# Ledger of designs, part 39: VH-VL binders against q96il0

Target 1, 167 residues: q96il0
Amino acid sequence: APERGAERRDTAPSGVSRFCPPRKSCHDWIGPPDKYSNLRPVHFYIPENESPLEQKLRKLRQETQEWNQQFWANQNLTFSKEKEEFIHSRLKTKGLGLRTESGQKATLNAEEMADFYKEFLSKNFQKHMYYNRDWYKRNFAITFFMGKVALERIWNKLKQKQKKRSN

## First folded at step 17 (VH-VL)

Design S12
Fold by ESMFold2, fold request of step 18:
Structure S12 (fold): chain C 167 residues (1-167), chain A 120 residues (1-120), chain B 108 residues (1-108)
Amino acid sequence: as target 1 above (167 residues)
Amino acid sequence: QIQLVQSGAEVKKPGASVKVSCKASGYTFSNYYISWVRQAPGQGLEWMGWISAFSGDTNYAQKLQGRVTMTTDTSTSTAYMELRSLRSDDTAVYYCAREQVYSDKNFDYWGQGTLVTVSS
Amino acid sequence: QAVLTQPPSVSVSPGQTASITCSGDKLGSKYAYWYQQKPGQSPVLVMYQDTRRPSGIPERFSASNSGNTATLTISGTQAMDEADYYCQTWDDSTGYEVFGGGTKLTVL
């Protein structure tokens, strides 16, 4: 069981910066990685003349972002906690302590850690299948509404050009 | 505060149908599934099925396929469960529960339950 | 289809440790969940993901899941812990949610 790249160097999700969006932005913008999900949040611009269709699209995107951030935050936490528990359990089975003689956290070799990764993937396989299915459905819906908004904006621009020409 | 509030108790005759409602509040309704779980008097919990509040996708327990329909109305944050062709062994308390299919806390919030009695 | 088997009843004295088992094929390869139900009330989640405790559940509740058996353990059992307890997992083939038959915990 090849253990490549998953835990090559631990990231520090608590170390991401506190990003503050620009006060006067007229555009959506992307912030730094979220502390827990490691996803970059979109900070949505809400225009004063937002149409009902534009509101539906924005809310769909906001809800999908919340949903996606919750999934990856939960998954990252579960992975970290179960990894530590697996290491702890295997060290106890060997009669070893949780820390080395130097006081650093004890760990397992690559072959032993491969057992953890296999078990974790197996336990979480069905969850990821449902996540992927709903992710595609959400992105299809978002793309569909983006197309409808684009058409609505084209119609409005054509109406504005007709109004200016007739004036 | 997350709440699931169900419709009131019902008495039905065999062969009739029943539709139980479950109004959700305090969370983004479209981001979760609703499961329906029933409990006959003196018996354990029996899972009936779930519905996605986003897509309307359902998964029904085999025992109930063909007799159950689950729906949602996202504008009112309400889930519905309809059970048709009722028989006496359908007498039970029917619960709705919020299901976290994508996370590992399956049924974290439950409705108060709806007693459905099927009698001649 | 996955089947979860629980003892129908467990009795303990106040202050003692109660253990409620839940057996199922390959249960340790999945997550197990535990619910408490008091008479006339809705179930309440008391343990999730094998060993995790929700906020608001007393630390005397703990759980494990290994092999074919998950176990709910209540240390320092109190009269208020008297309830029915259900384990739950899922069936990989169908995606169905599966409950155990329930265990009535009596505190004498």
Scores: ipSAE 0.712, ipTM 0.867, lowest interface PAE 0.9, mean pLDDT 86
Fold by OpenDDE, fold request of step 18:
Structure S12 (fold): chain C 167 residues (1-167), chain A 120 residues (1-120), chain B 108 residues (1-108)
Amino acid sequence: as target 1 above (167 residues)
Amino acid sequence: QIQLVQSGAEVKKPGASVKVSCKASGYTFSNYYISWVRQAPGQGLEWMGWISAFSGDTNYAQKLQGRVTMTTDTSTSTAYMELRSLRSDDTAVYYCAREQVYSDKNFDYWGQGTLVTVSS
Amino acid sequence: QAVLTQPPSVSVSPGQTASITCSGDKLGSKYAYWYQQKPGQSPVLVMYQDTRRPSGIPERFSASNSGNTATLTISGTQAMDEADYYCQTWDDSTGYEVFGGGTKLTVL
């Protein structure tokens, strides 16, 4: 049977965290850190009587979470890969092997690594700028909708109290 | 499967406007940007601009400023590009592309292209 | 505005290595991307972030980016690799995406 070559998905799988909260939970749950992004996913509670506004907020939070997970997963993968490539390239240029005589991974000095970090930050600067900008926009939007939902809940509670007083 | 499906070919007169649509599917539309790229017959790729599907922020190529408008409808996951004051040199295939601003792949998915012909 | 310069054409014999260059000021300080476009088709991303290959792209495709030059290398070039190739980067000041002029690769 020809070994189906493991398609090295060099892309961080958009793996939905397999963390399943308890079925009877009435709260948002925080999962363990994702192995790629290192972010803890939130499992959002869905009320039985979810309002359109609550649904909109939840969707926005879910999309933003997905967005963050993808960003950091890709960032971490890119960083790790480029770091390794940089180290290998520099070691090769120095005529050094990837392993020391003691069998340890050969490392570069702090100055050489500083060059890597500078280059990496430079190359990723625009990406980080867009991320930061949109991060603020998303969080402001989430906060805004949280406020709206809070107001809606207050209003609904007041209406219920009035109806109970009239009966 | 991720797909970008564009509207059909258009024939326009000089001075007219054209609006091309790009319907996205298979991903969270609001988490990406849509870029528009055109290609005149026998010419290279020319970036026209991008739009954030989340914020609606746009960035247009300087050459097209004032003539191009990009919009998105998140409810239908559709991006639109309107080009006004059409000229003969605007005859091109227009592509929408998903731009991975937050990832490493940049333009990873493309529409099939829309031919816009500007003729007198 | 950043400008990317590509040779208009490159010819290679089957099985040989094709190299397509993309030159730009300080291009090595940015990421370079490469797209393949066959006649009548949409562009396809073949290389991203200088050296990374998308899933589904053959291993014969590789790329580098250093100094002012990005290079797309196709080892063991096949007839199916005949296409137009475009490099792409961005302009930091404007946020514009910038394409090279394209290179027609002919496999003779």
Scores: ipSAE 0.846, ipTM 0.925, lowest interface PAE 0.6, mean pLDDT 91
Fold by OpenDDE, look of step 17:
Structure S12 (fold): chain C 167 residues (1-167), chain A 120 residues (1-120), chain B 108 residues (1-108)
Amino acid sequence: as target 1 above (167 residues)
Amino acid sequence: QIQLVQSGAEVKKPGASVKVSCKASGYTFSNYYISWVRQAPGQGLEWMGWISAFSGDTNYAQKLQGRVTMTTDTSTSTAYMELRSLRSDDTAVYYCAREQVYSDKNFDYWGQGTLVTVSS
Amino acid sequence: QAVLTQPPSVSVSPGQTASITCSGDKLGSKYAYWYQQKPGQSPVLVMYQDTRRPSGIPERFSASNSGNTATLTISGTQAMDEADYYCQTWDDSTGYEVFGGGTKLTVL
């Protein structure tokens, strides 16, 4: 039987959260933490009479969520992989096995691990800077559109009240 | 499937401008950057700049400052690169590439390239 | 501005191991990326973040980073691996992307 080589999906699957809220829900739902990003996905409610502005806000929120999921999934995977490689490399250099005599996973001391963290942070510094910058821009945009939607809803309510007074 | 499809080859005179398009599909356009890279005949890859499809923020190579403009249209998922005041040394194949600025793969998808020839 | 230096050419016999180096200041503090470009084709990402291989890239491709030198290794080199190879990194001060000069790999 040919050993089905486990295709190590090194790409974090674009995990569309399989979380399906109840069909009758009129609210946003928060799913369990994603296994890769550890972020809780939000399923956004779609109103029957969604305005173009509401739709734009919803899409922006969805895209931003996808963006965050991808970033953290990749970051966590990279961190885990590089950490493991670092540990293995250092143990090998020391002539130590991957397991202790007691059968436990061999670990490095805090000083050696500090070197790993310093290197990891250095290599990922630019990525984090761009992420933080864009995170603020995205959240600002979302907040701005939330304000617009709120104003639109107020205006629509006022128009409805005026029509009811005129009849 | 993720694809970047560029506009066709261009022939321009010195001093003219060229605008190359790059239509993206198969992914959320606004979540990535688009980089432009050119390659003169028989030469290596030269990075020109990037644009954020979300914010429209740009970063241009110093050599091209003042001559290059990158733009995006999120409604059509299309990136544009305009190069002005063309010279003979601007003759190159121009590539758009999806840049994962926040991710591990940097330039993971490339357009097919657009040949721009600058001749008298 | 960061500069990446590659050998202009590397030759290898079929089945042998090819090694392409990329040297740059502070490359040890940055990730290296590798691209393959065949004649008349667009570049293809073959290695990312120093040692990681994209899906669809053969296992014979590997990479390492030691000090200020990144190395692309192709074990059991095949005729189809004949191409130009470019290393790439970034400049922290400018945010510019930086390519090496490229290496032509010839399979003899």
Scores: ipSAE 0.834, ipTM 0.918, lowest interface PAE 0.6, mean pLDDT 91
Fold by ESMFold2, fold request of step 18:
Structure S12 (fold): chain C 167 residues (1-167), chain A 120 residues (1-120), chain B 108 residues (1-108)
Amino acid sequence: as target 1 above (167 residues)
Amino acid sequence: QIQLVQSGAEVKKPGASVKVSCKASGYTFSNYYISWVRQAPGQGLEWMGWISAFSGDTNYAQKLQGRVTMTTDTSTSTAYMELRSLRSDDTAVYYCAREQVYSDKNFDYWGQGTLVTVSS
Amino acid sequence: QAVLTQPPSVSVSPGQTASITCSGDKLGSKYAYWYQQKPGQSPVLVMYQDTRRPSGIPERFSASNSGNTATLTISGTQAMDEADYYCQTWDDSTGYEVFGGGTKLTVL
């Protein structure tokens, strides 16, 4: 989702929430990063007199945001779980414990971790290829409908200017 | 809550066409692919192709190229599979299946199946 | 074009461990998926992305994938596990989904 102005507050009333959009807003809001996807969600405004074309654009943007959030949430979980499994498997092969003497989780050095990154990228290459293709298709469709909505709004504004001039 | 509900059984003659529907509910239809998979009596699963519910892009199994058409209607959350020039060896149960996590190429939800019988 | 090979059948006694194999060229470089199909029913996803278990699938189901072989393992096999089992992956060159031929698990 594109960056938009959002309210940021350093203090929350006894709660843990850092962001809370106003009850009534005439604008889209960009929230904090989602816990699972790390993407900032857009909170969409629904005007009282939204045209059918405007409604279609908003739904397309909402569905695309959901799609993108789901993809990265699932990719992040898969990455995290496979990384942990790789580390545990390599530690076991080396005869090392899963925890250090301080009780913290044992890990591998950066060179050993490079094997994991190569394997993960190779295994997920096709998935990212389809994601990129579909991402471009979605963004092209959104841009196309944004243009249609812009033309609709210009036409309505010109009609109102002509009515004011002629009564 | 997520469901794929298919159209009813059909009996067809050789050379005819069949169009099976798959109505999806409980999820955002346009964010997923639909695959079609068939199973002849006593046989295994045979993948037929997939369609993107967003773009309408398709990929058809080589065996079926030229005989199959897959479409979607996002306004009704429905996928369709049409198989033309039917032969007796097209007798099978036809399933629609949803891909889990867009572009992950798995089948997390399946329709109930549609029996298509081709005989003369 | 990828091909997945499964044994036609596997028999186990109740309470024993069943292992169903799925062989394909460089299958461990891709994700493997497993489906259970009981007579007269639709397939049900029982394992995904090599080792992941969907919610609602008993913990006695597990899976692995390395080299050319993916394996579905059912510990403490019960009569209700009697079904056909299919592995699935994809073909990188065509984008086709590929199923194994299926394995009938019989619990004697």
Scores: ipSAE 0.711, ipTM 0.862, lowest interface PAE 0.8, mean pLDDT 85

Design S12
Fold by ESMFold2, look of step 17:
Structure S12 (fold): chain C 167 residues (1-167), chain A 120 residues (1-120), chain B 108 residues (1-108)
Amino acid sequence: as target 1 above (167 residues)
Amino acid sequence: QIQLVQSGAEVKKPGASVKVSCKASGYTFSNYYISWVRQAPGQGLEWMGWISAFSGDTNYAQKLQGRVTMTTDTSTSTAYMELRSLRSDDTAVYYCAREQVYSDKNFDYWGQGTLVTVSS
Amino acid sequence: QAVLTQPPSVSVSPGQTASITCSGDKLGSKYAYWYQQKPGQSPVLVMYQDTRRPSGIPERFSASNSGNTATLTISGTQAMDEADYYCQTWDDSTGYEVFGGGTKLTVL
């Protein structure tokens, strides 16, 4: 719920072993599935001394999550609306009502619905090709920056060990 | 609010180049494509190409390949379109438009347009 | 390469229904989009994905797409609807965005 903040949606992530200060998380959190996209959002941890490289990685991951959430939210909406339009059109062509006598939505059989699924996939094929290509590009970029951050952290630990020994 | 604000009108001679800017605000710039569309005086809309603000990937209309270059600067949320070797028939209003290539394949927000006049 | 053909003009009386067509090979197997452009202004999206209307576009705007033809329909046409209207789709072989030639709607 946006008015109550995120702390309740993120409670009890199993497997977290690190100390978390009160009112701050020291780890990324996975929230419940978004109503529109059906994807679980990640709530990113922002450390107090985040390096410029770490900030770039976090922003890239945040922007990619937003991008992916937007794609599937829009795709799910399009699918739902076009499915209902197809069903309503076919029912009208057959002279049938939109609801059963019990008030439940009338549907089509699986063979009739197969025409819809085929049409929908065909209309959206090129969109999904571009989405997949860009998803792989984003994943490669994220992985590359994760590697650079890992190397930066190793180097900083070596510098801290050298400083600790010399003091 | 989502806005696309373009650079001002330009007058160029044949053979010159022009570079039009398009500054985006109100949305995550890197998550969308920018299309460029031009309109000659009294004529219809002509798509020129698009650029991904994330990857810099482009797709240019066949007739403009070799003459057009589209770029972005994510630090300023600005897209650029450069058209080289200008001809008199390149006189047009040049629009940038935000494109949802994946979701809707539409141009939901447009810049105000930039008049480019090519005259001797 | 895809080509979209629109009539150059359509005239209607105020209050009547305007119908603007857009013809293209197998257009009904793709999505059609519609833009309104008033003199001296940028285009505005008025219909997308064949039948969907953006927020802020009046309900008198509707659209359809089947076979080779998409149609923009404006019911109860008003003087403020006088504008150029463009349809748009894509070309599967090149990935290019394609516009129709435009239709000038006159309300008189």
Scores: ipSAE 0.711, ipTM 0.862, lowest interface PAE 0.9, mean pLDDT 86
Fold by OpenDDE, fold request of step 18:
Structure S12 (fold): chain C 167 residues (1-167), chain A 120 residues (1-120), chain B 108 residues (1-108)
Amino acid sequence: as target 1 above (167 residues)
Amino acid sequence: QIQLVQSGAEVKKPGASVKVSCKASGYTFSNYYISWVRQAPGQGLEWMGWISAFSGDTNYAQKLQGRVTMTTDTSTSTAYMELRSLRSDDTAVYYCAREQVYSDKNFDYWGQGTLVTVSS
Amino acid sequence: QAVLTQPPSVSVSPGQTASITCSGDKLGSKYAYWYQQKPGQSPVLVMYQDTRRPSGIPERFSASNSGNTATLTISGTQAMDEADYYCQTWDDSTGYEVFGGGTKLTVL
């Protein structure tokens, strides 16, 4: 019997959105929301004559996108799993089944769920603090490099205009 | 495959400095932190500090303040830990570890360790 | 600074259930992590975020975290499970990572 390879389920597959932009596109494309992170991925356009500075900006944007996708995919998965475990544990403590007599999924009341949210926020507080700090730093860096690229493009256009006037 | 490969064993005299390297591969280096953990012979794990591979921000354990410096080179995906003013009690295996500060796992990948021996 | 306390050693017979505790002030309000270390090897993450198993870790490993105590449970303990086990969390005030003192699990 062929050993069914243990499907390494737990790494949220970086579901590269199967969205393929048109081959002749000269702009960035936004894909559908990712099923795990719920973030819309951006497909970055690569110019034929990409400058080193433009390449650096693109790489920074791509890395930051990957970083955000991973964070939110993991956050959503953690939240869903812990919520389910909490509900299951509380129902068990109450001597209740996972399903009501009508066959519906048993739920907890708003007060009990408030305890879950409080605990979840407490446990994830430090994680969120680090995320927020680095989110600002990343976006600042991206904005800074966008400014540099814009200046480079202006300078290159001015040089081309001067060369055309001297000929 | 994700790997952290550390530099080889070091023998140093008291008062000297040691610099250990940790080369990362198989992932986007700048998206993670690198933590350093040491283990003296027959002792437990001691956290030394972490560095952000993106920003270069550091947090060092209080006991090592002023003696430890952590750095990263994003071009080579390498982290460095320098420990100065070495003492005999700094004799330990030093580990680098990838820290997923923003995700589900803290120390999910470890280097093979670097033995640093401080002897007169 | 947060301190995590573990028993220095736990002994179990093959096939029995091993339980390793980690005690810390308000540990249940944080995530607990568990690492296995065999002699001459690097630590390996065996449990993360209180109850979650990394890919490749056997189902016989489980964990819980409630009140001031995290617990690592190994059901049907095998000889290969003999190792040092460390719990880990963080300190909220400093952002320091904190390890327990470690527990030597012996399979008799």
Scores: ipSAE 0.846, ipTM 0.923, lowest interface PAE 0.6, mean pLDDT 91

